# Miniprotein binders against f4hyd7r31to219, part 18

Target 1, 189 residues: f4hyd7r31to219
Amino acid sequence: DKIRLSAKRDAKEDEGEELPTELNTINSAGGFLVVSPDKLSVKYTNTNLHGHDVGVVQANKPAPIKCLTYYFEIFVKDSGIKGQIAIGFTKESFKMRRQPGWEVNSCGYHGDDGYLYRGQGKGEPFGPKFTKDDAVGGGINYASQEFFFTKNGTIVGKIPKDIRGHLFPTVAVHSQNEEVLVNFGKKKF
Below, E stands for the ipSAE of ESMFold2; O stands for the ipSAE of OpenDDE; V2 stands for 0.75 times the mean of E and O plus 0.25 times the DockQ between their complexes.

## First folded at step 8 (miniprotein)

Design w4 (at its last look DockQ between E and O 0.86; V2 from the best seeds 0.00; counts 0 for: total charge 0)
Fold by ESMFold2-Fast, scan of step 8:
Structure w4 (fold): chain B 189 residues (1-189), chain A 80 residues (1-80)
Amino acid sequence: as target 1 above (189 residues)
Amino acid sequence: SPTEQAKKALQQARDYLKEAKKLADSGDYRKVIRLTYEAIEKAYDALEIAEETGDEDLALQAWRIIRQAYRLMEKAYRQS
């Protein structure tokens, strides 16, 4: 309730801060993913499944900072062949060929193992795996300076937000047919 | 210069936070929330420049203001 109320309130009361509304297509135009015409869905399209080809896309704007909590959600429409979907936050300078959490200045919750990745290239046990038909969220609690993640409306874990500055909602897909819908708050969570 | 812009933004952030703390003591929580928004915005401006110029001391000062402002904002929301 508090997360939903905060997101709705910030969208209505923010007079000078632009909110994330859609996915940034710049990095996806020639990459391993295709963003839908409405810029709210992403699908992995690379037909060569060898190697570590990751499709990564950021929101068009950073998470707002004039609020106590920021939250966004994905819906896993298709988990593809391997289910290697990730959700999280990255700095603008993040390398667009890595899942969130693999590089410094990034944090990501990964569906195939349920692990959290905090910029060290290795994951740590965190929450449940997630797959087709799951709604998975990523959030920032600015007062406590924590990232948090949700699965189907329940918080699965919280960690210290050890990244300073503006952060972009980020989604990654890594195997054939992985497809997610993104909700930045225009629809109820 | 960028350094002078960062110092100016940091000072503005400090001034907003100081005023917000005074208003919190008097119970004016709606204005506290608005002032903490301003403090955070200015502190982030200072932080961005400090990180670009490699001024870690200034970045830490901005970060301390950000932390204090968010805690005060949370208190104000709970009271309002």
Scores: ipSAE 0.595, ipTM 0.863, lowest interface PAE 1.5, mean pLDDT 82
Fold by OpenDDE base, look of step 8:
Structure w4 (fold): chain B 189 residues (1-189), chain A 80 residues (1-80)
Amino acid sequence: as target 1 above (189 residues)
Amino acid sequence: SPTEQAKKALQQARDYLKEAKKLADSGDYRKVIRLTYEAIEKAYDALEIAEETGDEDLALQAWRIIRQAYRLMEKAYRQS
């Protein structure tokens, strides 16, 4: 509740900063994922599962910096075959065939294991797994310089924000029929 | 030059943060918050150029301003 309220307050006081509003289809890993026409959902459609055939997509804009807290959510519509869904934050230069947290200057909370990844290729225990019908959030607390993640409105963990500069809300899908809806604040969290 | 632009942006960020600090106890919390936004924006401009040019000293200076601005912003929001 307090985080959702803070994020809504801060987003109204954003003097002239462009907010994330939709998924960036231009830099999406074409051939692995399909983004919906409204650019608010993503589905993994590929049947060929190579470990590097990740369907990753960023928001159209970075997280705002003229605020104390930024937050966005995904809703898992389908966990697909493996439930290898990830939510996190990445740089603009992030490689569009990796899960968030697999590369340096990225972080991600992954649904299949519930681990946090932060650029070392090794996950650490962090929170619960998440699957179909779960709402999962990712946020930045700029005052404390932390990332935080949520499951069904509850904070599951926080980590230091060691990544500098602009960061993009990032979602990844990796197995057949994984489908997520993204909420950048148009709907009530 | 990019480096000169970064140094200019960094100085602007310092100036905004300095003004915000002077007003921190004035009761004009809205002005303090706005000045912290300006400081953060200019510091991010400096940081971006510093990252592109590989100037770690400038990057560290910009990041120090950013962290100070957010702490002051949080203080102002708590007092408002």
Scores: ipSAE 0.821, ipTM 0.942, lowest interface PAE 0.5, mean pLDDT 90
Fold by ESMFold2, look of step 8:
Order: sequence, then C-alpha cells, then structure tokens
Structure w4 (fold): chain B 189 residues (1-189), chain A 80 residues (1-80)
Amino acid sequence: as target 1 above (189 residues)
Amino acid sequence: SPTEQAKKALQQARDYLKEAKKLADSGDYRKVIRLTYEAIEKAYDALEIAEETGDEDLALQAWRIIRQAYRLMEKAYRQS
C-alpha cells in the first residue's frame, strides 16, 4: 500500500507520459462485446459460447513506467451466466480473442475460478472467485517486478512479472451479459 | 539503423543512471527520481527495438538498466 501511494504521487508529477484513460475500441475483440460510449465499460453481447470467443479489450495506452507501481480496477456490474470475467495485463500484440493469461506475454486473474493464468494454457490456484458487485484491481510493482491483484481493497496475491516491455491494462468478458466498469484512476479507488 | 538507435538509447539510459547514483550520494532525492524516469524511458526504448530485432543480448542489457533504475528510485522514495 505504501508503494501504491507513492506511485500515485509520482504519476501526478510526470506529465510527459501518456496514461491509460479509456478502453481501446479500435482493436477490441471481434463481435462478442460492446464498449460503452464513454469507453469505461464493456459488456459481452453474444449468446454463442466457444472457448476462443472472448470479448477482450485493452486500455488506450500502456501502463506508465515512470513510477514504482501502477494500479487500475474493474467493478463487476453483472457476472453473466458463467462469471468468466478477467483482469490483467497484455502486450500490444496479444491475440484479442483470448482471455488474458491464456497466451504468452499476458497475465490474468479470472473470476469464475479465482485462478491466475500466465501464458501456460491452464490456470493456477491463486485467489478467491469474484463476481457481481466486487471491485477487483490489477497492478504492477516495478521495484519488485511483480503483478498483484486485489479484491474489494485487499491484496489477494502476487506473482513474479517475467514479461518485459510495455504492458496494457486488459479486461475480458466471456459469457452472456457479463459487464464490467473500468476505473483507470479518475475515481478514487 | 534500428540497432544503432537502440545502442544510443541504451547509452543515454546508462548516463542518466550514473548521474542519478552520484546525486543519491549527495541527497538530492527528487532529482534522483527524475533521472531514474529518464533512464527507464531510454532503456525501454532500447528494449523495444531489441525485442523487435530479436537481439536478446541488447534486450538483457536494457532490462538490467531498468531493474537498477527501479531499485534506485525505490531507495530515493524511502529517503525523501
């Protein structure tokens, strides 16, 4: 938490770095999701379920690097029929029809099983499941080179960050009616 | 060439980090933090090119600078 507070002050002091402010609607996954007009929420809109029909979207900018920590949150407005919501980080070249963490160069914390996925095709036990009305956060600790995740203000786990280079805040929805709101820091966490 | 641009950026990152280390000894921690920002930015520029060209040696050099800069930044925050 001390590192998180320092990163907030630090990020405010460096106006030369462009920050994530909204979801990127240009390269979002196929026809399986809709992003709200304000680009701060996403909903899964398809009834056809297939393992590779994920509605995934990146932030408009990568996480800033001129700071000790970066952090953003989602709020689960609707967990849909399967609760397959994810929060994580992906490289710019990430395949947009995959859950974050299913492919290399990505990491994701998934609501339906509470597992962490980190590019190995299967998940690892990690934290609690999360569902409707939960606030879930994802962050990078650059000093320790770790990803960390939160549920309702509590850190649920950390994992080594072995991915180099710029990483994009990423959210995914994967079953009918899943819907999340995204907070890139404009609102108090 | 991309490789020459990456090597130039990496040298700039090294120079920023060297100056930051000197200023840490003199206690100017706000300037240390600003210099680590610049070092990290230049090292990430080098890293990006190195990964695009498949130059793993250059990528590792950039990554080592990045890790050193973050450790120094953390130390400077603790002291300030």
Scores: ipSAE 0.798, ipTM 0.929, lowest interface PAE 0.6, mean pLDDT 86
ESMFold2 (binder alone), look of step 8: mean pLDDT 88; pTM 0.876

Design x10
Fold by ESMFold2-Fast, scan of step 8:
Structure x10 (fold): chain B 189 residues (1-189), chain A 103 residues (1-103)
Amino acid sequence: as target 1 above (189 residues)
Amino acid sequence: SPAEEARRALDEALRYLEEALRLAEQGDYRRVIRLTYEAIERAYEALEIAEETGDEELALAAWRIIRIAYRLMEAAYRGNPEKAKELLEKAKELIEEAKKLLE
């Protein structure tokens, strides 16, 4: 499966649209994760191990809309104790300490079960589990109005994009030592 | 007012697509794509206003414009000028319908 990276090319040809480049430390979940100094890595470091303590962080800009396809990727450096890593998209107003997909106006692919979460607290079977050393991507195909997700360069599934408006690339970590690197397109996918 | 801002956004979107149609007739699909991107941005502005004001009819109308505009861009990008022109005419029609919701 080939991922069309027209988003990067089209946005470079259009002077008006800023692209996601790093994680937004201001809107992060605070105490349950640490974002690296370069803002391209996130690690779960909470010593208070309650099961509802989710670390969520958004990109610094929404996915561009002046393109046919948008795509970003994470690399799972460490799957931690439970491997509860998630990747997806959320609205700007997403301030809850929940993984993407648990609340309305969010969508997330979760590593520990391989399930997709679509704005409900319940997941549905979707793709394979993902873990340490996997590269996992989230994308938007604007022409078909679909979210899609990838694992190690292969599309694992597509679903209707039923969320209107601007969406932010989002990553979540939920157990001790989970660590991911984020690639917004500066390095080749 | 929010209605005036939504009307302005839709008027601007329509102007972009009218210019895009003129350029499409000249075979300049690179500029058609750029102008369609601008129309999409204006339609997203109208969508945001509709969502903030709870106007679901306008939100749906704006969303229909966005969806057809992306299909228009895909047709233009893939080198299908006849399909691009058809979708461009349809997008203009949807914008005019959306503007009537704000009269």
Scores: ipSAE 0.559, ipTM 0.842, lowest interface PAE 2.0, mean pLDDT 83

Design x11
Fold by ESMFold2-Fast, scan of step 8:
Structure x11 (fold): chain B 189 residues (1-189), chain A 102 residues (1-102)
Amino acid sequence: as target 1 above (189 residues)
Amino acid sequence: SPAEEARRALDEALRYLEEALRLAEQGDYRRVIRLTYEAIERAYEALEIAEETGDEELALAAWRIIRIAYRLMEAAYRLGVPEEVLKRIEELLKEAKELIEK
């Protein structure tokens, strides 16, 4: 089924809750990626072939909690050499050298295999692979306590959200020239 | 102490949800939604303290209160809280109170 998103499902400013609006550049200091001046796109620029050099960035604020559903999207501008792009959610204490879903208390949908990672250091078959020109989303349904992911407006899967506490929208790039644009809801999905 | 701070936050969350339940019976869904926001905020404060101190009992209590708040919020957005849902929320609130040590 197609997921229909509306501004109604985003947290409203009248309750004083701050929303994710841009990527957090402070914690992405590993030199493996560059965040654009508007802080809404990220590109992998590391020349080292070392496999542990993951470029990870979190949103500047956690997903809001005073709403029934939260959702954000990426657009894959360039899939680079390996297409190792990931989208998901992590706690603030997440290691910024790991893709979302690798360590406990994180969850990520990965483009190169289409697998879901739930903090076990390994992935499980989940949905289709995603690549250049795909729009991929990550969401939280707070009423049902589920994570869900989308590809080009269609839900690809849902899983129980067994992570408690505040969670940050998170994006990762892991090979040369991978580049994604991030949409936190200011532009229509 | 951190445990006393967490218990106060959970007590406040429960009081917000009890008031929300009463207002839901009267059809005041705007206030129900606002009170569920307050309950969620207080319960998350308690959850953070419980996680820092490793108090799983308090963490469970906070998490149950959060789930109750979202159920009530969802029902309020549908402009109606069925009597069966109100009764279930009452049961969940009683269980959550039993988990809070005083």
Scores: ipSAE 0.543, ipTM 0.781, lowest interface PAE 1.9, mean pLDDT 81

Design x2
Fold by ESMFold2-Fast, scan of step 8:
Structure x2 (fold): chain B 189 residues (1-189), chain A 106 residues (1-106)
Amino acid sequence: as target 1 above (189 residues)
Amino acid sequence: SPAEEAARALDEALRYLEEAARLAEQGDYRRVIRLTYEAIERAYEALEIAEETGDEELALAAWRIIRLAYRLMEAAYREGLSPEEAERLIREALELVERARRILEE
């Protein structure tokens, strides 16, 4: 037993990938959102209420690629005035002023319309709308090369993953009082 | 037998890696990535058998193939897979499979 445990431990330690654990406050762009002290929740706080100002935040690490499936989840604590919350994946170079899926090299599931955005500047019908008290997830099935999204524990849809390279879990808020909690796996899904 | 099942799983992993290298020549990187993950899955099946039987040599061979598959997959994501690089890595995997098969036969 000891010998097998050593071999398994050494093999796992050689993988070297760090996992997303919290939101990245360094890349959060000016004045449109506040990340909590524990870096696991975000709230839209733009006092000027310019209609085009999106609050976007990425995880502190990309989704790992040395695994068969990656998954993270948000809980919608407050849907704010318009319910324009989005969850998805973006490249590191993503412009932090657009919802995930609006521009190339991103994918996002949006709560206000239930639409999927795949970097084409427009959405397509996908799943149900989501709002206050919903738990919404975003995932990557690497074996099948698909993005998938969930609502309250049920898969709402899957699409081909057509973006190469490292992808960051991403959350967006876009109207006053929108607030989400993020779970990167420390708490049971 | 568990040893024969592990050997078949490792052989299938290697066949997936060989097909991935062939598709890389054609620029079909989406399928290259998919096949590399399938190879990882098969190699993990062999690793599980090795852990259940207490065969440390088989476990190390299986993990080395998993690590090689991860390297091919990373290359496909970040820099692409060159046919020469893929062929070199597949030759290493073939040697590891031959060594594992020899241990199982012993």
Scores: ipSAE 0.000, ipTM 0.331, lowest interface PAE 10.8, mean pLDDT 74

Design x3
Fold by ESMFold2-Fast, scan of step 8:
Structure x3 (fold): chain B 189 residues (1-189), chain A 107 residues (1-107)
Amino acid sequence: as target 1 above (189 residues)
Amino acid sequence: SPAEEAARALDEALRYLEEAARLAEQGDYRRVIRLTYEAIERAYEALEIAEETGDEELALAAWRIIRLAYRLMEAAYRENPDDPEEAERLIREALELVERARRILEE
């Protein structure tokens, strides 16, 4: 319930840490997703439906480390055909063709199954599925060294943070018409 | 309706230009050129509908978007991806042209 959802105040006490504010269009995969002009919205719009292309976008900056807790949120505007939306954290070198959690050094909460993916291989049961009109969050508790995820303001689960180095807030869409809005803290959570 | 079809075609043209600007940041000049051609095709579809329906404002918007798309395509053709200075010029021009196209559609 009462999570310190904004890293903004704590990070500002230590000059030099810039906060994520927008999605990074430079690291986006191909022509099967569109990032809005304000860089706070992603939509899956693949014109060639023959492939299994995943649309993945990282934030423009890594999560700050000079804070007790970092948190960001998505709002599912449209769950598309399959609802294969994911939220999580990845390193800068993450492959832009895979959902967060499919590769080593990544972690993701997936909407279609409610499973948590961390590293290679199979996901594990974690929380509820999420879909259209849900607000879903991803966070890092640095004091406890845990990732946590939320659905509509409630923590759905926590896991150990086994990944070192800078981590980028990451969102993924994977079926036609999936669309999410991203909130990095400018709006109240 | 024809007006909705033309508006959708112009929205698709803008989305292609946004993708082209994103790929320009990555140095993928071949895909910038391809997406710019796709934007031009969609804008021409909108222009044809506007001309058939007598929507002069929509026809003007379509023509302005076609000209912006051609400018981006020509810039991409002349840039050398191995030259960081030329790459930076293309990126700046692409972002400016996308903002201009967005404003045209908001009018």
Scores: ipSAE 0.000, ipTM 0.048, lowest interface PAE 28.9, mean pLDDT 74

Design x4
Fold by ESMFold2-Fast, scan of step 8:
Structure x4 (fold): chain B 189 residues (1-189), chain A 106 residues (1-106)
Amino acid sequence: as target 1 above (189 residues)
Amino acid sequence: SPAEEAARALDEALRYLEEAARLAEQGDYRRVIRLTYEAIERAYEALEIAEETGDEELALAAWRIIRLAYRLMEAAYRETGDEELARRAIEIIKEAERLIREARRA
């Protein structure tokens, strides 16, 4: 909890840097997801189930860089058929065709296996699985140059941030009825 | 050229960090934080250009400066005069300057 609060305070202290506030519906490559009118909720919808039919969406702004720590969170409203929800960070150049972490310039923590994906087309054991009613977070510690992830207020793991440059908070849904709410810090974590 | 733009941005970042290090010795942590914001912004601009042009030497120089700026920012937030960080800052600044000069000569 203190970690979440620290991240929010650091970002808010910045003067003039625009913060992520909502999901980017304009550049979404996902014909397989629907974003709510407030742009803070995403639900998977597709009539044809294929392994590459991933709904991926980035935040409207990159994670701020004029702070020591950045953090955002999702709440899993519905884990759908397969529970293939992912949270992480991607560069602007990410192709939005697979979950964060499958391709280069991305990193993602995946709910169905609890694995971490670091842009190598494979996952590695990392933390617990996450599902319906879990709050899951993704963060950057800029001083240590680490990504970190949380589940229900507890850090589950940290890894070196091997991606240089601006990074966008990213969420993915991959099976029917998966639905998440995104919190960029306007609501307390 | 893009390389000259990136080199100028990175040189500007280095000037901000040199000033930040000096002010840290004087205990002016508020100005240190502001200067690290400027350094980070300029270094990220340089990094973006370096990545677009495939200039790995310049990208490495920008990345070293970014990491140094965040460490100085952290020390300033803790209001500390970390002697080891000050010593290492000088080394990193010299290394970044060397990489910039090498990239420009090519």
Scores: ipSAE 0.661, ipTM 0.830, lowest interface PAE 1.0, mean pLDDT 82

Design x5
Fold by ESMFold2-Fast, scan of step 8:
Structure x5 (fold): chain B 189 residues (1-189), chain A 105 residues (1-105)
Amino acid sequence: as target 1 above (189 residues)
Amino acid sequence: SPAEEALRALDEAARYLAEALRLAEQGDYRRVIRLTYEAIERAYEALEIAEETGDEELALLAWAIIRAAYRLMELAYREGDPEEAERLIREALELVERARRILEE
């Protein structure tokens, strides 16, 4: 199936709740990524080539809870050297040291392998790889308590949401020149 | 205490959920949705306290309310039969009431 999603559908449900609008630069990996002045794009830049550092950044607010479904999207502007881009959700307590889904309290869909990571230090086959010019989304269905992910407007998979509590939209870049644009709903999906 | 604070939040959530169910039976879906928002917000407050204190019992109580509230919200959006969520809601309300009575002893 191909699903066209719109942030405008969710606007009616989020009355009185603060929504993610931009990336949070306060709790990002210092020195490994650059967030644009509008806080809607992130690029991996690391002058220490011997580092094993992942550039991880959360949205400025958690996903809203006063709605049936939440969704956000990234556009892969540049897949860099290794294409190790990830999208997902993490708790506020998430350690910003690994890609989303690698450690507990996180879930992530990874572009280089197309695998889903559920906080167990391992990935599971899930969906297609994603790369430059792909639009990739992460979502929560609160009624069914599922995470879902999309590629270019099509749901690629869904899994049980095994993480309770507030969750932050999260993106990660891990190799030189990886760059993504983030859409929290100001533009139609 | 943290447990008392969490149970107060859950008690508030339960009251919102019970009122939402009553309004759903009357077909007032807009108010149902707004009341489920309140129930969810209070239950998430309780869940946060439970996680901070490592109290899995309280976390399970908060989670029961959250699941019941989202089920009722989903039914309200499609203007479905609230009876489909009634059992889940009443079970969650009974669990919170039992926990409240135990702590009041």
Scores: ipSAE 0.669, ipTM 0.830, lowest interface PAE 1.0, mean pLDDT 81

Design x6 (at its last look DockQ between E and O 0.57; V2 from the best seeds 0.00; counts 0 for: other shape alone 2.934 > 2.5)
Fold by OpenDDE base, look of step 9:
Structure x6 (fold): chain B 189 residues (1-189), chain A 106 residues (1-106)
Amino acid sequence: as target 1 above (189 residues)
Amino acid sequence: SPAEEALRALDEAARYLAEALRLAEQGDYRRVIRLTYEAIERAYEALEIAEETGDEELALLAWAIIRAAYRLMELAYREGLSPEEAERLIREALELVERARRILEE
């Protein structure tokens, strides 16, 4: 509760900064995922044939910098076959068809194992797994220079933010029928 | 040049941070917050140019200013920091501003 309230106070549109509002459909891993017409949900529609057939999508804008904290959430509508859903932060140059955290200058909390990935192919134990009907959040605390993640409104962990520059809220799906809704703050967290 | 643009942005960021520190000492936290936003914006501009040009020294300096600005912003939002914590944050931020100024004068 307190974290969700703090994140809403700090991300004011009033500072002339464009906030993340929808998923970027232009730079999406075409062919593996479908973004909804409202650009607030993503579904993995194809069969995963290869480990690099990741449906990854970024927000249309980077996380705001004129604030102390930024936060967004996903809601897992369907965990699909494997529940290989990830939430995290990536640079604009992030390679499509990768899970957040598999590449340098990215991080991700993954639902299938509950591990944190931060630029290495090996995850670290971090939090619980997440699946269907879970709300999972990702945030930046700029004051402490930390990433933090939540599950169902509770912080599951924090890590140092060692990535510089603008970061995009990022969501990934990887197995058939995985579907997530994204909340960039239009709905109450 | 991109380098000159980055240095100008960094100088502006350092100036905003220095003014924010003076205002923090005066307890004008509302103006501190606004100046920290300006400092962050200018320092991010410098950081982007530094990353594009591969100037790691400039990138490190921009990042140091950004970190100092966020600490000062936190101070200004948290009207409840101890005087000792405030003094420490102010001192750390002043040291970063002075480093930034020296690099801009070379």
Scores: ipSAE 0.740, ipTM 0.874, lowest interface PAE 0.5, mean pLDDT 87
Fold by ESMFold2, look of step 9:
Structure x6 (fold): chain B 189 residues (1-189), chain A 106 residues (1-106)
Amino acid sequence: as target 1 above (189 residues)
Amino acid sequence: SPAEEALRALDEAARYLAEALRLAEQGDYRRVIRLTYEAIERAYEALEIAEETGDEELALLAWAIIRAAYRLMELAYREGLSPEEAERLIREALELVERARRILEE
């Protein structure tokens, strides 16, 4: 077992994947959001006129796959007028004007109802609502092939990960003044 | 062709995992981890091709290899793993690798 522990240390040093570090401003939903200069926060700047005007942004890189778990957090700085903030995972080609979890091959934990959405449009009861001043996390457990989510450091739920392939950490804002900060791991969780 | 490229990647990934299983029996977990990284990378490449081309059978094969790799990675990484848990991970990985290799040989 001491050999096993040594191998774990060596493996951490051997990981060479590019990791998510910032929000992707090239593919962000135009006209509905503003990403900060440091690319670690996003704010919805429009009125919510239609369901397809969601401000969705992915990380600059997919979640790493050469690991047993991946995790990132958002902090809700402003829940806006409707609290329609989401955290989740999406494929690279995800429709950037849709909430994560509204389309197939995506999932999202939504603040306004606390539901999990996973590609069927309709949400499922999942966890508590989240709002201003909450820290909310999303993660992948590759060993068990599950998504898991947290609120303020506590796991609120896990679901089977039925999505294959590379997945991008994804954040959405959808009503006036919603604003989140994103932590890809440079700050202690 | 894309399908031939993906099959070569999966064959390579399966060979990495077969070697990882051998090394796991010897307790050489540092090399097990390296081989699981290689296998996952190659299997994800094949999975991407399979999904772009709509080849679900190829995608399922790639996914089986990926699942096997994570069993071996868990074996090599996790602290405090009991002997029973270790044997389960090896057995599950072996079953997935053997199924994948039989399919690839056809």
Scores: ipSAE 0.773, ipTM 0.898, lowest interface PAE 0.7, mean pLDDT 85
Fold by ESMFold2-Fast, scan of step 8:
Structure x6 (fold): chain B 189 residues (1-189), chain A 106 residues (1-106)
Amino acid sequence: as target 1 above (189 residues)
Amino acid sequence: SPAEEALRALDEAARYLAEALRLAEQGDYRRVIRLTYEAIERAYEALEIAEETGDEELALLAWAIIRAAYRLMELAYREGLSPEEAERLIREALELVERARRILEE
């Protein structure tokens, strides 16, 4: 059965905290992805074969902290050539040149291997691979101080949240034609 | 200075947290939630400054306050808690506050 998650339990008692609603627009020389006009999908467009030409994009706001749990989701519209899609969380200072979890102060669940990356330049076995037509989620449980990830509504794993401070929902694409849609909670999970 | 800003924010966070602990004992969970929101906001401000300046002691102090606030937020938000489970959350919050106090003593 599919697990339905809520980001916040009582919104009426905190009207001051802004929630992630869309992706930041990336528009610079050497950019490796294009964000859609509605800012809720991203596609890899770089044709260069450099080893670290990763397209990385953060949400427009950090995950809220005045709640017990935060969750967001992606839908893999196209897995492209290599299926190197990643979902996770990064600090604002994260260098947007690597997938989430590769460098310090980031955590990412990667589709091509199903591994979890915790900022040490290596992955650890974690969950299943994910690909075209999968819905994959990333979450924070602030009470237990854990990151968790989901695939098609089922929790695939939990790990200690060893990163302090504000964290941004982050998505990465790394090969030609990879395309994902992002859901920050406006649509039912 | 950044250090003065961080210490001011942390002092505010600690005061909100202390009041939240008192109100939690009285079962005033609506005010506990509001106070934990304030404590978390101020403690995160202190944490960000501590991380930018490399002040690990201040960062650990802010982090202890944040962890304590989330214990009280869980107590206030979660329905169906047993009295034993509620007591455990309060005890854990008090232990984190004591840890923060000890860090200040060095």
Scores: ipSAE 0.709, ipTM 0.868, lowest interface PAE 0.8, mean pLDDT 82
ESMFold2 (binder alone), look of step 9: mean pLDDT 79; pTM 0.780

